# Ledger of designs, part 23: VH-VL binders against Cytochrome c oxidase assembly factor 8 (COA8)

Target 1, 167 residues: Cytochrome c oxidase assembly factor 8 (COA8), of Homo sapiens (Human) (q96il0)
Amino acid sequence: APERGAERRDTAPSGVSRFCPPRKSCHDWIGPPDKYSNLRPVHFYIPENESPLEQKLRKLRQETQEWNQQFWANQNLTFSKEKEEFIHSRLKTKGLGLRTESGQKATLNAEEMADFYKEFLSKNFQKHMYYNRDWYKRNFAITFFMGKVALERIWNKLKQKQKKRSN

## First folded at step 1 (VH-VL)

Design e51 (framework fv_ebrasodebart)
Fold by ESMFold2-Fast, scan of step 1:
Structure e51 (fold): chain C 167 residues (1-167), chain A 122 residues (1-122), chain B 108 residues (1-108)
Amino acid sequence: as target 1 above (167 residues)
Amino acid sequence: QIQLVQSGAEVKKPGASVKVSCKASGYTFTNYGISWVRQAPGQGLEWMGWISAYTGYTNYAQKLQGRVTMTTDTSTSTAYMELRSLRSDDTAVYYCARDYEPYDLGSYFDYWGQGTLVTVSS
Amino acid sequence: QAVLTQPPSVSVSPGQTASITCSGDSLGDRYAYWYQQKPGQSPVLVMYQDDKRPSGIPERFSASNSGNTATLTISGTQAMDEADYYCQAWDYSSAGVVFGGGTKLTVL
């Protein structure tokens, strides 16, 4: 069965948009924005002779992308769901229907929506702080491993040059 | 007072499923995650996964992927962990723990449940 | 998979300093955490984010994390400190939590 229930009360979004990178790409490829997270997925190129260190870097980048995609897909779904619930609740309290006579979704004025945004931001402040901290840690780790990979490649090139000279 | 109270001991046959509950009190349930950690008799701690009580986002240990499901019920401040296709080597004390920083790579567990012994026999 | 290696046991006399190590590849690039577990009890957090002590944990507990090794240090070790100690860190390869194998601290 196709993945459904991202909009269900108790289910988290887990689907990503279909992404097909070009065959035999020699570098990383960036896809269209994911439907739920609104983030662009990256296909990571795997070198023919990938070192263990290069594999660690690629895995870290892939895992960071998956974590980031899941976080924002869940955040966007939660925002949309809670916004709609807030609007419906307020319209019900006012004795108004969910739609106008023109068939458009009934909306609240800017003052009432400001109440929702304040509540949502307040509720999610801790979550966003932890997300930002995790994001900085992941970016530091990625940068650190990128540096290690760069040094490894420089060392291997230098070592190969020395071997050619010793012959 | 912050407390996590788990359901009672279970005895299961191989191939069965078990569902352990963890009721939280003394804090805002949705502000923290819940991690599940198990410990086989005389062995060390093994992390099984965590769930965000706010978003329902889960992250499961690789070796348990496909056998474990974690859920929450915010109306009762309760987390659940279901483990399927039980094997004798799933015999362990299962702990729930409050994940202080669920969105941080520095996740850690400041309060633990009392543990639930799950025995998978013969 | 990132593996955290702890010595299986450490013995000290009362009043001496106990040192428990936790080794892992580039562990100093990650936060390390420490838990104390006494027989028949749940684990208790004793150190978090490398060197921070939770409220209620005695000042004699301290820790460090650098390079490949995190160390839990208990100064003036008391009989009540006798327990199993576990380190914890994040495993980037599995995007999850990993625990050390545990160290049995004996105070005799």
Scores: ipSAE 0.000, ipTM 0.461, lowest interface PAE 17.5, mean pLDDT 80

Design e52 (framework fv_ebrasodebart)
Fold by ESMFold2-Fast, scan of step 1:
Structure e52 (fold): chain C 167 residues (1-167), chain A 123 residues (1-123), chain B 108 residues (1-108)
Amino acid sequence: as target 1 above (167 residues)
Amino acid sequence: QIQLVQSGAEVKKPGASVKVSCKASGYTFTNYGISWVRQAPGQGLEWMGWISAYTGYTNYAQKLQGRVTMTTDTSTSTAYMELRSLRSDDTAVYYCARVDYEDTGYLYYFDYWGQGTLVTVSS
Amino acid sequence: QAVLTQPPSVSVSPGQTASITCSGDSLGDRYAYWYQQKPGQSPVLVMYQDDKRPSGIPERFSASNSGNTATLTISGTQAMDEADYYCQAWDYSSAGVVFGGGTKLTVL
């Protein structure tokens, strides 16, 4: 079976689950899905000789992950809360109880729920547009810095190759 | 040394806007976020929101949504917080504070604080 | 929405142990942070991630967080420890920071 060696901690302050990467990991490690966002966090490997540029890229990726986790945790909770409130409101209007005779939670049919989804999407259209804009902006920045890091590594290899040729 | 220096005290009339600045030094400004926390006279701490100095992403407290705007100027390593439609209950000391990044993620806690800016809203 | 409850005041004699509590639903499932604020001064971080102490904070400060209650403990309390103490945690439902109401520590 796969080597994990990780111990999950569900006490992350910003919605990101905490994990311990496998001992002597030399690569990024992916954890289990977060309770609220349902997104898998990435724990980044820190090389011994991390350059300032590499550190900036790593911090940007960590910040972007945290921002993304925060957005989806909040969005999922808001959706679930408003959905529950909508269902309760409609059941009250119909004079129905919150539970069926079998003790299960009462729910609305798909046609009635379509009204909720339409209203929710309409209300959150602007928020989702700004999220998408920022998502693309962040990924462009990450790609740009990845290119800079790659170029830095190429230049370092060329310097080493030149010294070996000179000696 | 890491330092956050805020602009001076302001006196405003109800309905006006106030813009408080927070100049950072001693660290790479774009690697951290700036949070704003206020404290009314004799009251506790109230979180207002956070901004990323690199991406410009903001997250505001829901009760202030629509009245507050947070911005940064990377060239001067300065964060700004503008609060509009001021009411008498906005009278408070306003603090900026650095939000630290850890190797395993971004954490919302405040390791260095500015000296505070008193904003008085009175007629 | 999440609320963190602290006692408004705690009194101890010099040299005694002070305990300041912070209560909230499932607080032990979140990290707790503690700030000290003296009159006319900015808050100072005294404990982070439940039980970790920043550089420069005396060893007599310690903390714990389990269940619904986080506790800041000051052993051998000194007059200089007299201040307001605030706890802080993350509220996942609002994706924001929440502070406790604050506790005034008096050293008599």
Scores: ipSAE 0.000, ipTM 0.478, lowest interface PAE 14.7, mean pLDDT 80
Fold by OpenDDE, second read of step 2:
Structure e52 (fold): chain C 167 residues (1-167), chain A 123 residues (1-123), chain B 108 residues (1-108)
Amino acid sequence: as target 1 above (167 residues)
Amino acid sequence: QIQLVQSGAEVKKPGASVKVSCKASGYTFTNYGISWVRQAPGQGLEWMGWISAYTGYTNYAQKLQGRVTMTTDTSTSTAYMELRSLRSDDTAVYYCARVDYEDTGYLYYFDYWGQGTLVTVSS
Amino acid sequence: QAVLTQPPSVSVSPGQTASITCSGDSLGDRYAYWYQQKPGQSPVLVMYQDDKRPSGIPERFSASNSGNTATLTISGTQAMDEADYYCQAWDYSSAGVVFGGGTKLTVL
């Protein structure tokens, strides 16, 4: 049985967003862009009387956010690494330095970089397809639970109004 | 003249933290990055990580993830490296070095070095 | 993490040519950099981008890269060239750099 080489998932270090919202916050907070994913993390507010449905929605949003952060952190790292490798190898093959004589960064032209982008997209096509699929599934689930929570809130408001009319 | 001047030697206990400074001069601080490299006694050079002085972007060696923090103060052209939860094996000379970097956050090489800071971790 | 392998020591007589090798996977696809470190001193960049010499580095220092091996060459080696030499390259796996283990050059 051929030993399945454990793909060392180069997990980009989860940049723990050091952004702490104010303790007395009654709403969700958006943090600065994460340095790896470039995605702005959301700090979800936890109501004192959080319903089971609200809790489920919050957890699903959190998990989806973490998944998305990890995906893009890893994708950005992979992209950057491969791009750097491509540039270095190409410049080296051309006998060019990483900087011009004027001290400017040596860059490849758009045509040369087009080959890189094409190859990168081709190589990562399946990964992006799976990501998109999972993204839609997760967002659909979130939207569904948002709807449920909205209905629950409406129902609770109606019950409270009925109880106030009966007293 | 381009210079990187580091803070003086430190003696720390295990579990303590150390913060080393590196003051840059003679060039536009924000046009370059600062990398930290350490060298244990009688050992080779070990890359610790780097910081962009322009963007504040950091990349740390995996071995040091969670224990190291690199920062810059552009107003003083000073870089800082904090290492937490110190161990005996963290005893080393710590060097700051200027690095060229791309907008993508890649560094290339170290063209100027600080004088080094000896950090001794002893019980 | 990429590993760069250097010989632990190289010995040369004064006036002879010293060669220090640095070998690593895919080193042919990346630039090699070389640093000189004298005892009690900071490293000094002596070669960059495989074969480029920084200002102030003597012409006796040269470097080349063939396949997955970078070579630092010191022609007409002098006593002052006795030092530890480190190769360095980009590490794609860490998005950082990797150093070789270092080579002690002794001038006999």
Scores: ipSAE 0.007, ipTM 0.560, lowest interface PAE 9.6, mean pLDDT 85

Design e53 (framework fv_ebrasodebart)
Fold by ESMFold2-Fast, scan of step 1:
Structure e53 (fold): chain C 167 residues (1-167), chain A 122 residues (1-122), chain B 108 residues (1-108)
Amino acid sequence: as target 1 above (167 residues)
Amino acid sequence: QIQLVQSGAEVKKPGASVKVSCKASGYTFTNYGISWVRQAPGQGLEWMGWISAYTGYTNYAQKLQGRVTMTTDTSTSTAYMELRSLRSDDTAVYYCATEGDFYEYSSPFDYWGQGTLVTVSS
Amino acid sequence: QAVLTQPPSVSVSPGQTASITCSGDSLGDRYAYWYQQKPGQSPVLVMYQDDKRPSGIPERFSASNSGNTATLTISGTQAMDEADYYCQAWDYSSAGVVFGGGTKLTVL
C-alpha cells in the first residue's frame, strides 16, 4: 500500500550532535538529552590561545562523547526494534490487533515482557562488557591527557614567574 | 521514486575481496536501513546482513564468519558491502534492499537494487 | 539456524488456484512476507505482514499464516504469475531474517 512507504519514513537525524550553545559562552555548555541516546551532549569551549596539547585533549573528549552517543543510540534503537518485534509477535499469538480502541499502541504487561528483557540482556551481555572495557580505556586516556595539560599549565606559570623574578 | 543503483559485475579469483556499492535516491538515506541479500545461480535468496544508515549499527549473518563488512557514506547516500576471502561458492548476484523503519516494520524489503553479479573463478 | 521449507515447484492450469506453502517452527507467531522473482529480475514484494497486499499487487493474491505454515494463494492464476516465490520471516535467534528455499510456479 502507499501508506506502507510513508510509514517506513522517519524524521532525518537531527540534534544527535547539533545543539546551539548560548552566544558569548566562555565555558563548556551542556545541551538537552539526545533523542536516541538519551545522553546530554557537551559543547566544549575553545580558548583563543588553545595549545596543541589542549586541542588534543578537547578532540579526544569530543570523539569519546560522539562514540558514547553512537553506542547508546544504537543500543536504544536495537532495544526499541526488538521490543516492538516481540510485542507484535505476542499480540499476534493472542489474536489481538496492534492498536487499542483509543488508537494507542497495544502493549504487554510486566510479566509478559519479562521473557523479552531476559533474552535481550543475555544477547547483549558481551557487547556491554566490550563497551565497559572501551569506556574505561577512553576515560583513562582522557585523564592522562588532562594530567599533561595540567603539567603544561603549571610549567608555563613557573616559567613566567621565573622570568619575572630574573628581571 | 525510491531507487537503489548498484555497481557493475565483478570477476574475482579465490581469496580476493569484492566491494559492492548501492547508491540510494528518492528518500532521506538515514531513514531506512539497508539489507544485503545474495543469490547463487539457480539457488534461493540468502540474507547476509543489515546496516542502519543512521547509526551505523550492523548485524551480520553468522554463516559469513567475519568475512563481511557493511558501511555507509551519508554524504553520497551510498551503502557498501565488502566480502573477503572469496570462495567459488560465493559466486552469486548480490542485492541491496531498503528495510523498513526501525519502529514500524519487521524486516520488509520493499525496494531492491538491480543486483551485482560477482563471479569467483580460478 | 531457523529454516523455512517450501515445495520446490507447483504447477497449475490458467484460471486455477495456486497454493504455495512455507513451513517453520512457530511461523504463525511471526510475520510472514512473500516475494515474486521473475528470471533476470530483482525480487518484488507481493505480500507483507502475513495477509497484507502492497499497492499494485492484484487482488487475486492473498495469504495466511497460522501454526507452523504460511500459505500464499493466487486465485485465477495467469501466465504472468509464472515466477519463483520466496517466503521470509524474522529470525529472533540471529536478530535477522530467514528466507524459504523458493517455489517455482508453472502455469501450463
Scores: ipSAE 0.000, ipTM 0.457, lowest interface PAE 13.4, mean pLDDT 78

Design e6 (from e1 with heavy chain D99G L100D G102E E103W Y104L S106D W107Y P110Y; framework fv_ebrasodebart)
Fold by ESMFold2-Fast, scan of step 1:
Structure e6 (fold): chain C 167 residues (1-167), chain A 121 residues (1-121), chain B 108 residues (1-108)
Amino acid sequence: as target 1 above (167 residues)
Amino acid sequence: QIQLVQSGAEVKKPGASVKVSCKASGYTFTSYGISWVRQAPGQGLEWMGWISAYSGNTNYAQKLQGRVTMTTDTSTSTAYMELRSLRSDDTAVYYCARGDYEWLSDYFDYWGQGTLVTVSS
Amino acid sequence: QAVLTQPPSVSVSPGQTASITCSGDKLGDKYAYWYQQKPGQSPVLVMYQDSKRPSGIPERFSASNSGNTATLTISGTQAMDEADYYCQAWDSSTDYVVFGGGTKLTVL
């Protein structure tokens, strides 16, 4: 049946967000959740006078977002596929169909699903460890460059203030 | 047997409101969402929005936001779509269609028969 | 906002293979769906998640989705296949459903 899809996504709130920022937007914008990753993307505003250091920080943040989106899209797809396979396997073992008499998807109770969650987490332990390591490494790099950008902005303000005093 | 049965044709004047119903049967109403899709005479399909029969959460097409309201009555397994401030270009056949509530408006496996709404002076 | 482009019409003789295309930017990275609509009737789902066929749809119907183009293929086309065909995709950037403009399939 078409209803037997593996992927999921969050239920959107009533109404809509603006998905394409105006041409001269001065702020970052947060988009709707991606179907596969369930993460909301951030669209970064690009200043007219972006410094090379600011550009490097923005690209690092964009690259980190893309890496994060790809990881969770793959993880959620794997989770959904294996969850469906687990449920079907258990229902087959019990001699039950995939749908109830009312047509609703047959489900397992929380106790039965706990076995799946435990096995899934154990199976993916190393993958999640590498993800966490890279996530911390990337956040440290972003924090470091944010600090450098902050220092550059302070220095530029000091230079501008001195120049204004000279005029 | 899964069925979606819609209310009958409506003729409205510009500025009026219309409310179309869609009665579901043959499945657990609260396990799925209902989407609304319209089709102007001789034109293609246009998605209007979606509602979860489980939570009541809605998602409306941007161009219709502020004019459309979707609701459900779980006691009668019926979905409703109200469109306000009608214009002549709202003349269309309005369809309800069943979607998977876990996959917001991704695709539609069963459709109602359609309701013709004519907006004319 | 994503736009899906379909040819307005396709004509084939009975028994020939019909191909209906649906083009959109990076459409192959999304799931594509196909609906058949006969005059005065509601749309009917004929293909889902790129290439899967619902129960009750003849095996003559197949589909693919790669790059920028999704294709619905009807082999051994019959008179009963004459209809309008619409592709559909979910647009992750807007969280909306988008339909193609439709293709009228004529079987001579």
Scores: ipSAE 0.000, ipTM 0.454, lowest interface PAE 19.5, mean pLDDT 80

Design e7 (framework fv_ebrasodebart)
Fold by ESMFold2-Fast, scan of step 1:
Structure e7 (fold): chain C 167 residues (1-167), chain A 122 residues (1-122), chain B 108 residues (1-108)
Amino acid sequence: as target 1 above (167 residues)
Amino acid sequence: QIQLVQSGAEVKKPGASVKVSCKASGYTFTSYGISWVRQAPGQGLEWMGWISAYSGNTNYAQKLQGRVTMTTDTSTSTAYMELRSLRSDDTAVYYCAREFDYYGSETYFDYWGQGTLVTVSS
Amino acid sequence: QAVLTQPPSVSVSPGQTASITCSGDKLGDKYAYWYQQKPGQSPVLVMYQDSKRPSGIPERFSASNSGNTATLTISGTQAMDEADYYCQAWDSSTDYVVFGGGTKLTVL
């Protein structure tokens, strides 16, 4: 079995793609958390008679998901890299090796690590604020188009009802 | 600088096997898939399959099932494609390409290797 | 079986608009991608996600994808645009990549 959250295009032992919805699925499919972003990807259902408006909404949701996944994958990788660099730098300053005699990773105490976290959060504060702003803007747009799709469906339902009455 | 560098041209007899390499540089090798695409002389592009550099998971085009094997060596950031039981109609330029995959919702190729000509003749 | 159909060739004069089509069942429900290939060279991505242009690709390249047909449009066509153009889509049910048969663009 493919490792959970490690692969974008995992394949089940039976040869069926893990991240694709089952054939004839009528709803969106949610995968396991990505290794880097720690976010669950969504595979979107595409109806046979999708309207241009429904297609626009789906593509907007796909684009927003891609943006979100890329942001958090990059952020988490940056965090891990800077954390390792910080630990290595502090251990070098102390004249210590990267591993203990037992072969375990050499660690810093909680107080020293707290210094790193405070620095990282302060340095990335503006970046996270802009992320939150953009994320809310994107979700507002998605909600707006969801409303438009709902109105289109209601209108089509009313039109079909009128036609049946005329016969 | 992102780059995919392939092994050199090969001449093989029918029934032989060929193994083409693709060395990646300039990015985290395990973060992307590698697809293999071939092109017969004067013909279009034909997708052969892909491999995850992270897991080693593969998916091969139905036409090539049983004849192709794709592998990776993460220590050298190199992908390999082996094609067995070669026929004259396997004569083609073979490309490796970095696959951008967004969790099974889309797939495309942003960087390509230079291509490897494999000629199958008696 | 080819899922994506392209015209074999398209000819335009320099400065004119070229349109290259790619047809497939419900192609508009999927993302379409376009590659340019010059003789002896590897393919180069010129359009992604139906209508987005990669950095370094001239503004004269544009694209659309609706219904069963995706279209690559090159305005103010230049001699340097002579190449084979391939459309591409991905089938999520099989996890297979599909290429169109290719279109040779000639600028005369």
Scores: ipSAE 0.000, ipTM 0.500, lowest interface PAE 13.8, mean pLDDT 81

Design e8 (framework fv_ebrasodebart)
Fold by ESMFold2-Fast, scan of step 1:
Structure e8 (fold): chain C 167 residues (1-167), chain A 120 residues (1-120), chain B 108 residues (1-108)
Amino acid sequence: as target 1 above (167 residues)
Amino acid sequence: QIQLVQSGAEVKKPGASVKVSCKASGYTFTSYGISWVRQAPGQGLEWMGWISAYSGNTNYAQKLQGRVTMTTDTSTSTAYMELRSLRSDDTAVYYCARDTYLDEYGFDPWGQGTLVTVSS
Amino acid sequence: QAVLTQPPSVSVSPGQTASITCSGDKLGDKYAYWYQQKPGQSPVLVMYQDSKRPSGIPERFSASNSGNTATLTISGTQAMDEADYYCQAWDSSTDYVVFGGGTKLTVL
């Protein structure tokens, strides 16, 4: 008897996947791709002497990551749900079952799927436009604060250099 | 008017077979599927399987695999469900329902139901 | 196989809002459907694709589906709404249609 095909469905819970870096890490930790968003989460290292500006940047990056992961987890869920339903819909129209004789999931060819992708993109056009706008706004803010933090670090190094000046 | 009309009530002995009919009208029969759903007295709905009126392809609930057969006769726009090796726990009202284009309308309409009683 | 859990009974007074829940693992990842069944009658589709109403179903009926829970809401509940309500979803992993256990709505 053929083995039924096993395929993991990507789903979008409202939260980010649980991820815990090794306790000895003193750097930002980059995890494996999230099951739902397919984005790699970053667990931010918090130094003992973090400045208020560094804290603001870290929180902004963390919040942006959570927003980005939630958006793509939800988008992937919507895409997978609608894609599967489109495939099932077309297979029923053709009078075909949802599984092949070998027990694998029945599929449509690339030409047939192209119609779905075009429809999905057009239906989600405005949502994607707003996502891109927010993505640019958030990344501009992050870049701006990264610049401010870099400037702060340069200033602090200059101060240390002055204090350690020998003669 | 879209309608599904089912055959009349049946009384069967354990081990017998029953064949329920479902005659469709008011739509293009071969453009849709037919799902079969049963309901034991005082119990909930249980899906039994689906058949395409276009191809004759079927998909049966695993619990009923080997005991159920679904067929269609396109010349009369009629679907059939045969259940074999009847047990007392097969006593139920059996419904056919138009399985509309998947994920557009769900099951709509439903037949009036056929009571099948299995008793010794 | 996947299970959809409904409360066995819900009671409301005439004119009040009735809320019927349907819970299943990752149910929000699937489309939910709702059926109304009155004694001695066939089920009638009242909501499809989570939140859409078929033609002929009063605007008093609405529904949602997110996370693990789908909810059917009936505003201004009337005596005629007294019935059993079933949720339904498609489980693509098992290729099965799954029904909830049903909720008896009593209008007192």
Scores: ipSAE 0.000, ipTM 0.454, lowest interface PAE 22.4, mean pLDDT 79

Design e9 (from e1 with heavy chain R98T L100E Y101G G102Y E103Y Y104S S105L S106D W107Y P110Y; framework fv_ebrasodebart)
Fold by ESMFold2-Fast, scan of step 1:
Structure e9 (fold): chain C 167 residues (1-167), chain A 121 residues (1-121), chain B 108 residues (1-108)
Amino acid sequence: as target 1 above (167 residues)
Amino acid sequence: QIQLVQSGAEVKKPGASVKVSCKASGYTFTSYGISWVRQAPGQGLEWMGWISAYSGNTNYAQKLQGRVTMTTDTSTSTAYMELRSLRSDDTAVYYCATDEGYYSLDYFDYWGQGTLVTVSS
Amino acid sequence: QAVLTQPPSVSVSPGQTASITCSGDKLGDKYAYWYQQKPGQSPVLVMYQDSKRPSGIPERFSASNSGNTATLTISGTQAMDEADYYCQAWDSSTDYVVFGGGTKLTVL
């Protein structure tokens, strides 16, 4: 059924929780930010009379969302893992334990962490360039299909208006 | 390289239970779901359900709900499928499967080798 | 309940085009997937999300999905393609995976 078409499981490599939209929604629904990607997922409404063109746009938007969620979930996971490894390594170099007297995780100050951030950004520069390139290509495709759908809807409304005037 | 390795063949009597294991390697186990699919001799594929290694959430095929339990052990990167109240028509090769696609798990690009479970008197 | 129907068998001569269909109510509104299974082996994904081919699958494999019917097409069929083929879709009403009954492809 259309109402259940938007309800799919959402299990990612980064261990994200399933997002569940309200059942029987008549509109696209925007959820809370995903824990790992920090992006809000969109659950797309599937209308009863969806045109083939509208379906292509929806599938393209869904695929783009999945790609985007995957990229940022992986990026954030990599960042967290490498940050923890960096902190551990630096604490060992300083002769300090991994935990403070109170049992909290030992941390580095902002100046010490600046080395990590600089290195992380530098080595991920190319990866982010490719992400931006792909994002622009996907945005262009989505905009193109949105334009086609808009023209189709204008044409359908125009036909209905002409019919109503005749009646 | 993602790899799924299943436990060995089992022979059970009607009314018994069987527990099949599936050990995963080559990826972050807790980030993916594991599906279970069975195939009776000479028959087609039948989906049994899936489990999220991250949340422990499960979704079982209606036909099997009440007889099947899926679990994971993250310390060993192993998924388990237990089927209870076995009868002869449960004789099948049982597969675990997963995908490398994100956010759907609605197809399977990696499969275990299969575990033959024979139910006979 | 969603049900996917496949012909039980399809026969083709080497070098010919094989066409395997999978029919289900509004199947074109869902993603279709295709698996190849040879005797004694686990299934192998050959097509995903209607028409996409996994790395390592020959270009002679293609697929489409529209209306009520998904089709797997194997051009220039080879003896090595002889296998059982299963379609698969997602049932939105139950959030379940559904497999077709399978098609035995014979190359002779």
Scores: ipSAE 0.000, ipTM 0.462, lowest interface PAE 14.6, mean pLDDT 79

